# VH-VL binders against Sensor protein CitS (citS), part 7

Target 1, 196 residues: Sensor protein CitS (citS), of Halalkalibacterium halodurans (q9rc53r339to534)
Amino acid sequence: AQTHEFSNKLNTISGFLQLGKIDEAVDFIQKERKIQQEWIHFFIERVNDPTVSAVLLGKISQAQELGIDVDIDPSSQLLTPLQERQQELLVTMIGNLLENAFDALLASGIENKKIYISFTDMGDDFIFEVEDNGPGIPPQLMESIFEEGFSTKEGTHRGFGLALVKKAVHELGGAIFLEEGELGGACFVLTIPKHE

## First folded at step 17 (VH-VL; from q2 with heavy chain T30R, light chain R60L)

Design r2
Fold by ESMFold2 at other seeds, fold request of step 23:
Structure r2 (fold): chain C 196 residues (1-196), chain A 121 residues (1-121), chain B 113 residues (1-113)
Amino acid sequence: as target 1 above (196 residues)
Amino acid sequence: EVQLVQSGAEVKKPGESLRISCKGSGYTFRSYWMHWVRQATGQGLEWMGNIIPIFGKANFDEKFKNRVTITADKSTSTAYMELSSLRSEDTAVYYCARGRKYTGLYLFDYWGQGTTVTVSS
Amino acid sequence: EIVLTQSPATLSLSPGERATLSCKSSQSVLYGSNNKNYLTWYQQKPGQAPRLLIYWASTLESGVPSRFSGSGSGTDFTFTISSLEAEDAATYYCQQYYDTPPTFGQGTKVEIK
């Protein structure tokens, strides 16, 4: 139901843009009331890629509906142009990492659900971090979390999202690791070279 | 108990290079950004750059970009900062500092003891 | 770069007095997305590294005495020591971590008479 509703919202926005009705597209987004004006301002200023911006905005809206508090470090920036393949795979990686965090938090029963995101293009690589305050992943499972069919959440059949992330990041010549974070849950960090 | 221990004081001449080490202990060294900040004698603090040790990827403030190299050795939990083509204005105390994550990437919660570098002709 | 201007440059007070320090930012450091001010206060005693006291403008770091506090929002920030102790003689720096590069104020030196 979320996929169908999301697709309808995208078609509406696309329709406004195809008709040259930019103000109406912006008004529709604002009236959605699931996307805060402050987040739109952040993405216009800090993220040059409209596809990455749209995916992050959509995930933030989804998190709000789920009662999950999302923070993006204010110093984050993604202003360097992405190659088409980088954009496609980055969207896949970000989406899957955030869905993994949502699932872990919802299964946990934690009252004060948090996700922290940071990213930078200041150096030679794009570097991303996604951290939650959920139950985390024990070190002995570290290699297993990226395997086909792995799942630590109860009641789900999906187990391929993190495997897709690992494959995508390696295709781009990067790396992904599970690291220690400040929130006590899972903390995924990844890097993608700008020039390969 | 987080601790950052830096290499000792240096006296240098203009045109030389310096290399300062910073050994981290009491935390997962590879997971956190390590920053370098300097303070000229009796002056304010100035951020120079950082590194994320798990990837060995460094960033630099533009004013230092052509003279500073920052590296890390995960196996010894040690970060290094090298500054080349020294000038008298590089006389300062150089600090390493650990950044946080959720509370802020550029929030410096633990600092090394500082390394005094004097550049004189 | 975001410029932080501290005042006064030096503050000379007696033990038990209240110290009030100002930090003014050239741009807002209030992050509208979470309503937090990305402004930090450090204490630096002579010959020592800075010590983190307060982050998010008003949140006291663990292990810091409660006589220290911070307030303000946007561009105007205040740091207060409610009752000065001899050990509080130090230079105090504000620092923003809202945007890169992170920048520091020039410091306020607090002296005990």
Scores: ipSAE 0.869, ipTM 0.933, lowest interface PAE 0.6, mean pLDDT 89
Fold by ESMFold2, fold request of step 23:
Structure r2 (fold): chain C 196 residues (1-196), chain A 121 residues (1-121), chain B 113 residues (1-113)
Amino acid sequence: as target 1 above (196 residues)
Amino acid sequence: EVQLVQSGAEVKKPGESLRISCKGSGYTFRSYWMHWVRQATGQGLEWMGNIIPIFGKANFDEKFKNRVTITADKSTSTAYMELSSLRSEDTAVYYCARGRKYTGLYLFDYWGQGTTVTVSS
Amino acid sequence: EIVLTQSPATLSLSPGERATLSCKSSQSVLYGSNNKNYLTWYQQKPGQAPRLLIYWASTLESGVPSRFSGSGSGTDFTFTISSLEAEDAATYYCQQYYDTPPTFGQGTKVEIK
């Protein structure tokens, strides 16, 4: 995750240097530092769990290398301590939901690829939302997308990510649904009770 | 088109409880946060809390959390706000408002017509 | 919680004049991660609910006349009506949605002379 993102950034810098575009290389380095600093400030202020912060920061960096713009609603917060099992499963759920959004966007051919994330712990539950501006999922397929092996992209080793998310949510006593979103693609919302 | 229709005006006495309904139509009610905002004369606009109807999970401003209950009925596309132990300072117009998502959870793009509540002896 | 202070409290102008309203925030509402200001302007006419005009400080909501505009960043924001029309008589509120709870300015009442 982090090593792929680092290698991609090094290749970009090297490419600019090999083309003799020194100003572009410097600008790229300066923008990368500023963007990373801004996200670090967000996570320090809004997310107490270092593992969740690391996963989200890594996915944001991955999205940037893929040409995908990620927004996290600035009002998002995850300040309530996570139990060990909640942390483990939440990392799995976040990772899989974002990878599905990446896959859908990369297959779409849309030039302005976007992902929107929000989360809150203001009430009795943790509530998460992940939305993209990809092709979306027909309502008739809503239950099918969580079944093991469901996929329209590739063969074996695909279609298990959303099944894992549903299993993880169920283990934590929560729920997940595919809902309407503002961006016109898929919008997954999930809830996890703080205390079971 | 999107419409939010609220229950009618009420006159209450101190110590009583208030219950306001907000029926949403023209959009997928269950998918969007519904917010409650009040406007007291001379006090401006004040956010009270919200609910996400697909889960029926509500959040409250700390100022109201011991007095306010917010619920939703997905089958009738109706949200409800209850405020207990009313005081004269609770005299206000109460609004429901729909939040967005990507543009902002606390960006209110459609508002109900408002419910005027007067709390007096 | 973020406090928004609007000025002036009341603005009395003739049709065709330019209206300029100010909103100052006690804390920056510029989200550095996406470079957007999480500030909104609403119009509220007497007896009516607020109407969304502008979000992200300067983005005009669909269906809102182009004579309305917003500008500013961080803590200082301006709302402008380029050529005032009679139907623009209303109270205008700024609102931040950068942090919870969302908060509103106290309003600027625009009157037509």
Scores: ipSAE 0.866, ipTM 0.934, lowest interface PAE 0.6, mean pLDDT 90
Fold by ESMFold2 at other seeds, last read:
Structure r2 (fold): chain C 196 residues (1-196), chain A 121 residues (1-121), chain B 113 residues (1-113)
Amino acid sequence: as target 1 above (196 residues)
Amino acid sequence: EVQLVQSGAEVKKPGESLRISCKGSGYTFRSYWMHWVRQATGQGLEWMGNIIPIFGKANFDEKFKNRVTITADKSTSTAYMELSSLRSEDTAVYYCARGRKYTGLYLFDYWGQGTTVTVSS
Amino acid sequence: EIVLTQSPATLSLSPGERATLSCKSSQSVLYGSNNKNYLTWYQQKPGQAPRLLIYWASTLESGVPSRFSGSGSGTDFTFTISSLEAEDAATYYCQQYYDTPPTFGQGTKVEIK
């Protein structure tokens, strides 16, 4: 009950219509459509892989439901064709990094929740960055956050997310680090060679 | 206070190579992209490439790809740019510049003082 | 790549006058996903490195005097100095950071009469 921002949006539209506020309902619908179309335009232009595009679009929609503002750097590009295993593991890494950012922000009580994403394939590697404006990760936990089963939260897969990311990036011959970001929270940066 | 300090001016002959250093201080050097931008008289500013020091991975503008090498030494917080097979057209002031993240990867908020390079016979 | 065209090439004005500089982009630099224009203005005095003044077309960098401002959207941008001071004599560059490679305009030189 009340677990979907989409249902709240439908209730808002219904409320406007029930009160006879047609212009307000139309305005609200048009704003929601515009946000979706702008993201689709970005992914058509900047991301060649339809599976990666679909995962990112899904996570952006999920973030909207959770009240989290997601920005992707407009210079980001992923136009190099992905091998099947690269695609599979990238999807896993993106999904888990974003879910950890969602969890950290939701537990924090921070009002203006933000996530920033950038990625590039300009050089010999794919390079990805995900940062949030949450509480960050204390230095004494830096190594342990990648351990299998590490978590201060309950639920299936929540205790294995970063361990899966570490294993995935290493299988592809890359690396992942926790670095300083501009938003003040956690900033994960990873690299994956394009060729073995 | 963020500072980027570059190596001194150089005079070169065509066909020689150039190596410029850029030492960053007052911030976490390894975490931010370092960019190289040059300014030739009458041509304006031109981006050459960048590096992310934590990985030592560099990117290059296509027009420099076969002549430029960009590296970084995390232990000394220093980035390097090498340009080979110099021509008179490479006469310029060369800058290093730090990129931001959320505000923009290609937003250059701090610049080195510049290194003047003259290529003449 | 995105070409930025600045005009005029040179402005020669008296102290206290308003300076208006134009930057036109060959392609839109408005990012519809967040409604920000990825355009920046730099000031460069002779013998010095560029100094960041304005980003996102209209946001003033910290420590930059309020007499500097930027406006515009999409492909057409304006940089304004509301009341010229002697220290504002410099060349001003626009730069886009919407797409790679980042590109710069050729500059507008502002001179004080």
Scores: ipSAE 0.872, ipTM 0.935, lowest interface PAE 0.6, mean pLDDT 90
Fold by ESMFold2, last read:
Structure r2 (fold): chain C 196 residues (1-196), chain A 121 residues (1-121), chain B 113 residues (1-113)
Amino acid sequence: as target 1 above (196 residues)
Amino acid sequence: EVQLVQSGAEVKKPGESLRISCKGSGYTFRSYWMHWVRQATGQGLEWMGNIIPIFGKANFDEKFKNRVTITADKSTSTAYMELSSLRSEDTAVYYCARGRKYTGLYLFDYWGQGTTVTVSS
Amino acid sequence: EIVLTQSPATLSLSPGERATLSCKSSQSVLYGSNNKNYLTWYQQKPGQAPRLLIYWASTLESGVPSRFSGSGSGTDFTFTISSLEAEDAATYYCQQYYDTPPTFGQGTKVEIK
């Protein structure tokens, strides 16, 4: 999966070079670097925590290698300083929510894979949303998805990611819900008070 | 059929407070940000603030932060906006509007019919 | 805060004519990460709420007639009514949703002669 997109990019560059199309190879490489610079500029402007920025950048890069299109709402902001425990638990929550979305999209076989992220600290809370265009969560499972050991993955036990998110949210005095989204898949929304 | 229905027109005196309701139907009210936008007669539109009803958490434009309160009641699918210390400059039509998600949090796809508020002595 | 300036203030045209409206932004609303312009056009008829017509600068909202279109990028945007109908008499507003607070242009009033 991860090797498909990276290998395709390397094969494209190699193909240009083998055909003597050096300018085309350089242009292709520069376009790939430009996408990373646009995300870096977004995070410098909108996210004041280097650890959260690094995790999100890493997940965006991972998504690109998996063929998943990630959008972050341009109005998103996280400028309020995080306490050490908030930072640790937010990283855990963001990481697990995104990995859950990756797994659901990859298992689905959906061609045009999308994830939408938004976050704000404009008010008294940090508010995050992670939405995908995957198969969603069946209604009969909505009450169970946060339980330890829950998994819909065939043959492999992976049942702790969403339980960890729920524990992290509770420790910070917040809440998490599955809500309706625009993309038709799962839409997780969470809130964390800025001050305990 | 998404519908936003606002409370009726009001006439107020300077120094009073106003409170406008906005009832949403035809969609999952709690899941979407509800925004408040005002328009002085014959003038442009000005965003005031919003709320996400599932959490009851609100945000405000800095111009209004000390005068505006925004709340929501999930059980009645109704958002409320209160503006205190009214002045004649607050005479306007006040709208609620629903935001989207993927296409934009501040993209307003459905609007209430508007509530005309007149502030005069 | 991003300022949107619309021109002309008023446009008076006959039925069947092409209407062209401009919206200029004080800073770019092109989001480089997804290459989309976060600019919207609304129609507001007298005594009514605004109606969403176009988002992402050029994408028609569902149920909007194809005679309406939008174009432009960055700071310069154009809204067009290809063949003006009587029901199109209204004020048209652009709005950016790239940054908070969201802001609106002052409007262009389209009148039928």
Scores: ipSAE 0.871, ipTM 0.937, lowest interface PAE 0.6, mean pLDDT 90

Design r2
Fold by ESMFold2, fold request of step 23:
Structure r2 (fold): chain C 196 residues (1-196), chain A 121 residues (1-121), chain B 113 residues (1-113)
Amino acid sequence: as target 1 above (196 residues)
Amino acid sequence: EVQLVQSGAEVKKPGESLRISCKGSGYTFRSYWMHWVRQATGQGLEWMGNIIPIFGKANFDEKFKNRVTITADKSTSTAYMELSSLRSEDTAVYYCARGRKYTGLYLFDYWGQGTTVTVSS
Amino acid sequence: EIVLTQSPATLSLSPGERATLSCKSSQSVLYGSNNKNYLTWYQQKPGQAPRLLIYWASTLESGVPSRFSGSGSGTDFTFTISSLEAEDAATYYCQQYYDTPPTFGQGTKVEIK
């Protein structure tokens, strides 16, 4: 539904212009650019790894086109240098966790779709959290969500996303759990030791 | 109802260590960051560090990094803070406080009753 | 680290009067990415733990009386008690949670004459 949200924004601009509200159209465009500048400012200040920054920026942009409000806790930081393998696997884990959240929210009837992200490297580990306000994970599926081939999608498009995340985090000596969150949906929390 | 119950008041001598417990109930203890904040007479409130109990991983303010240890026991829903090499300026009331998530990791919505610690020779 | 300066240090007022407390931050606590101010107000009565009253600068915590309110943005924040009651005698602290470490103002003591 990327094309739907992009089309909605174009329709909003067109609507302002058709109503002769030029200043409102300009303000809308400038607000969208300001949001991008605010995320760039956050990543320059809080995340030293350009690959992780690019992946998160890309996912935030994708979320905007899908009508999903992404929030990263302002206290988040990832300033400790990543080893090449840590970077590769972390990008994979972040990407898959966010795609899982997108899928859950898009399949839901929830109007105000939200994703919350936090991360810290203040201690001995990197710690990440991804939470959504979607339907959550039913208890009967909790044993299955990390297994290879698990998907709630019908048809031929079976996924391996969460199984890959679990394998990646364990390769790095960490752990991942599904925990209670504030938004009422799924809340994945993972930890990765800084040193091998 | 969320409750945080701390261990009782302590009197210590300089050079000793203190260890304060904080038992959480009425919520999923392991899922939320637990923070430690102290209040010395005349100095206001000061954050010391936190822990995420599901992993047992802690963070510390630079001021306390070499003297403070924070741990958690998921099976008893209890967090612990230990402060070593005590000095008279460590005389304070020590609080545990629960952090939120979406509303803010460092938003403290529930506090323990406080543990008064006096360090005197 | 972000320094919060509260004023006045002490505010002595009669029941029914409006109390206005200031909190100034050394750096902006407005998070442009979500347009929220990461500033909180607590009430602390003698011998008690702080009680959360307001978060995101102006959002009232559940169960907090509506006579309490917060306003402001960026670096300048105001906490108001619209009509003082006797039980409002306490010290009030602002706290930022925009950056680590979280930091607190030195407090404003509100006394009832």
Scores: ipSAE 0.872, ipTM 0.937, lowest interface PAE 0.6, mean pLDDT 90
Fold by ESMFold2 at other seeds, last read:
Structure r2 (fold): chain C 196 residues (1-196), chain A 121 residues (1-121), chain B 113 residues (1-113)
Amino acid sequence: as target 1 above (196 residues)
Amino acid sequence: EVQLVQSGAEVKKPGESLRISCKGSGYTFRSYWMHWVRQATGQGLEWMGNIIPIFGKANFDEKFKNRVTITADKSTSTAYMELSSLRSEDTAVYYCARGRKYTGLYLFDYWGQGTTVTVSS
Amino acid sequence: EIVLTQSPATLSLSPGERATLSCKSSQSVLYGSNNKNYLTWYQQKPGQAPRLLIYWASTLESGVPSRFSGSGSGTDFTFTISSLEAEDAATYYCQQYYDTPPTFGQGTKVEIK
């Protein structure tokens, strides 16, 4: 879904130019180019799987348009080859965890929206963390958030994302938990064995 | 108040194994990576490995990969590091240290008091 | 593996003087995606564990006196004690946490005379 994101950036540049704000247009172009270059370099060095890289790059671009700062811990690495099913389910898990973080942050009144991601394959498992600085999840809801159809959003029936994550993790023989994080919002941690 | 309390000093012979405990209090032990760092006389500080207690999954520096075992017991909020096949070069002070998350996984904000280990024949 | 070189090895100064310590990295620890330097400074007094003073090269850890500061970017970093006090006698270490394994400088010993 990069076409809509690209068109939105072009419209922003065109808007600056139409308003005669040349310095702002140039700054926007330079910033977008530098940010994309830095993330591409990171993923080339740290993530061997092109599908996982593409999903993360796409989500980072989406977050930027939503006014959400995304950080990936610079020590993160995913260099171990993924089996086809691991790749498919990991993409599902990452995508849904980030979408839930976006939704929580956008529904909040928080000005300085942040998401932190880390991952490692140094040991016998792949380990991922996704944290936001949103409102978090009350303890009494912790078991419910992974159930199908769960949603705390008024007028929304899109409560299947976290259930899909839990099913994907369990299919791969891993585990997922909601843990304490540094940012004060939700902090999901998951692990997936490299081998069955 | 975050505290990391380590087991006491040890004297070992070459070929033996070392096992050090580190009990964390004042924070949610299971949620944060616990790291092991050593400091030998005439050498600087050296990272050995870590563990994430909620999963009990550990990582190791390549230098120690075949000799170090790191475990954690969530019920007692205690991490353990074992170093096997000890040599005189393993004489050092061994520290546990807590990592952060957003600020950095390898940013060590709290340290244990250290465990002095002497390996001599 | 990123190598950190500290200088000088020992620094002997009188109380009230400005102490300046250097840390040079074999490769950049500036993370371009967030424009932060993943470089920290620790203080280690004799018989004690290291104490975190500065992270992200220049951000002061909570509870650390403001006479301590850090600066620099990329590969060249400095740590400054603006007005040296007797209690500041210690060895100071830089550490990078940009890449694994995390690595430390060899230390600069600060002595009060």
Scores: ipSAE 0.871, ipTM 0.936, lowest interface PAE 0.6, mean pLDDT 90
Fold by ESMFold2, look of step 21:
Structure r2 (fold): chain C 196 residues (1-196), chain A 121 residues (1-121), chain B 113 residues (1-113)
Amino acid sequence: as target 1 above (196 residues)
Amino acid sequence: EVQLVQSGAEVKKPGESLRISCKGSGYTFRSYWMHWVRQATGQGLEWMGNIIPIFGKANFDEKFKNRVTITADKSTSTAYMELSSLRSEDTAVYYCARGRKYTGLYLFDYWGQGTTVTVSS
Amino acid sequence: EIVLTQSPATLSLSPGERATLSCKSSQSVLYGSNNKNYLTWYQQKPGQAPRLLIYWASTLESGVPSRFSGSGSGTDFTFTISSLEAEDAATYYCQQYYDTPPTFGQGTKVEIK
């Protein structure tokens, strides 16, 4: 999942080393470590569930390998303990929403690929948003995109992920909608009750 | 084009409740967080809470959590803020404001005209 | 919660002069993950709602005149009006949106002599 960006970074480091540019190689490594450390710092402060943290960090790393710029709203927080079933299904929902965004962006030809994520547990629900700057989905297709087998992409049939998200949200007593976002692509918003 | 229109000025007595409406137009009301911010005389601005209208789920600053209720009616594109057990310190201008998303959930790009509320015995 | 301190409290200048306002944050509002400062500046004229001028510390909101600018990072921020006009008489507020609750400075009142 990380091979494209990781391989490119290794090639850059190797190139500097083979040219005898040791200071440049060190500087490049330090910049890459700093970006990863900043995300780890964010998750330590803002997300109190190690499994959700690991999934999000893994998806951020995957996005970096794919040339996709991910922002998480700095005000995001998930400090409320998750019940075991909530954790399992939330991981599934987050993973599938992000994979859907990756697929849409990679198929799009957009140069500056972006994903925006926010989440909060300040109220009685957990609320998540995942937005991309891809081609978007017409509002009239909103329910259809959650049906098994639906896809707006040519070729590979990828409708399983969003159907699983809808099922998971429903099991937890929550809801998911496709809403207008600031980036012009798809914006999925979901809510999960904290209790029951 | 985006416009937030609030209900008119009110005079209240201590112990009463306040309810202010905020009607949004020119954008997809249900999709964006609506925030409430107040400004007391001689004071700066103070965030009170917000709501995401598509779910009708609200959040509150801890200071107001037990006195404020925030709701939204998607069918009329109107948010409401209620503040109970009013005191003279609640005398302020109350604003609704729209949050953005990518640029920031708590970046307020459009504001209502404000509702002046006076609480006096 | 993050406290923002603005200075000066009042600034009285003539048309055409440069106005410089300060906002200092009790905690950094620099988000290391994207290297952006989550600080904004609003203008509020008497009897009106605040108007968004600048976000991410230095990015000018669309439709805002270019005489307004912002700079700084971390905890120290500056707002500048390069050549004051009569309509710029207002109170200016900084606000952080890095963490909840969002908080505002107490304002700097700019008066035109």
Scores: ipSAE 0.859, ipTM 0.934, lowest interface PAE 0.6, mean pLDDT 90
Fold by ESMFold2, look of step 17:
Structure r2 (fold): chain C 196 residues (1-196), chain A 121 residues (1-121), chain B 113 residues (1-113)
Amino acid sequence: as target 1 above (196 residues)
Amino acid sequence: EVQLVQSGAEVKKPGESLRISCKGSGYTFRSYWMHWVRQATGQGLEWMGNIIPIFGKANFDEKFKNRVTITADKSTSTAYMELSSLRSEDTAVYYCARGRKYTGLYLFDYWGQGTTVTVSS
Amino acid sequence: EIVLTQSPATLSLSPGERATLSCKSSQSVLYGSNNKNYLTWYQQKPGQAPRLLIYWASTLESGVPSRFSGSGSGTDFTFTISSLEAEDAATYYCQQYYDTPPTFGQGTKVEIK
């Protein structure tokens, strides 16, 4: 029932866009989820891919309901067209990285939960960074977090999301690493070549 | 303490190439964008490009993209900027600068000491 | 590209006086999504690299004396030194980091007598 209703909402959005009714599609999205107008303005200006925009907007709305403050670096841009397979896998990767950050933050006792996102397409690659101010990843687990079935004692039982991200990145000829960030939690950085 | 140490001053002739190094210490070099900014008395400060060392992927301001190459060596914590087909207008002090993340990718919190380059016949 | 215009070009004052510098942006650098202004102020002494003083228009970088302050929003920004000291003789630059490429003002030279 939930999958069926979700599909109906997606079909309605698709219908508005196929009829060239952009304002109506935006109004419908805002009505179905409470989305800050400032974020919509950012995505219109900085992100040409509507599927990536929709995923990020949805995750920002989810974060707001969870009391998590999300910042996207204002210099971020994704204006280069994505190939269909790049779009599919990138959406999967972004969604799973953000869900991992949500889980880590919600399982922690950290006040003022934060997520920072940046992305750029200025060069030959698409480059993404996702950082949180959660507990981070212990050094002993850094290689293991990408293994299928992995779980952590500290705040998540998910064993599939990060493994799927690593597989998706490698399928596109890119790379992903866990790096130092400014917020003190986990900081995932990934790159995807624009042309295979 | 974060330090960025650049290679020494250079005198060049028009048409030659320039290569400047920037060695970072006191932080995780590979994790942060390294930027190149130059300063000429007539032009002020202008951003040239950057690199994210963990991937070795660089970006460039359009005015330099055909003449500039930016690279990094993670093992020596050193970034490099090469500028080819030099002109007298390229006379400037060249800086490397570290970007932050949450506070801003283009917020330059630490700078190298600068490399003075003079291009004259 | 976002153009930053600073004024005055030169400011000559005595120790203990208040210095006020202006930076005007050709378009807003206020990021509505988080209500932060992506505007910085740097100090550059002769023969030295720029030093970060203020980010987000009004937040002091760690270790910067409290006599330095920044204010303003959107397109109009002010940098103030409340009581000038001899060591404050320098050129001060504003820089936006809201959009690429990042851009700098042309500088205001502060001279101390």
Scores: ipSAE 0.877, ipTM 0.934, lowest interface PAE 0.6, mean pLDDT 89

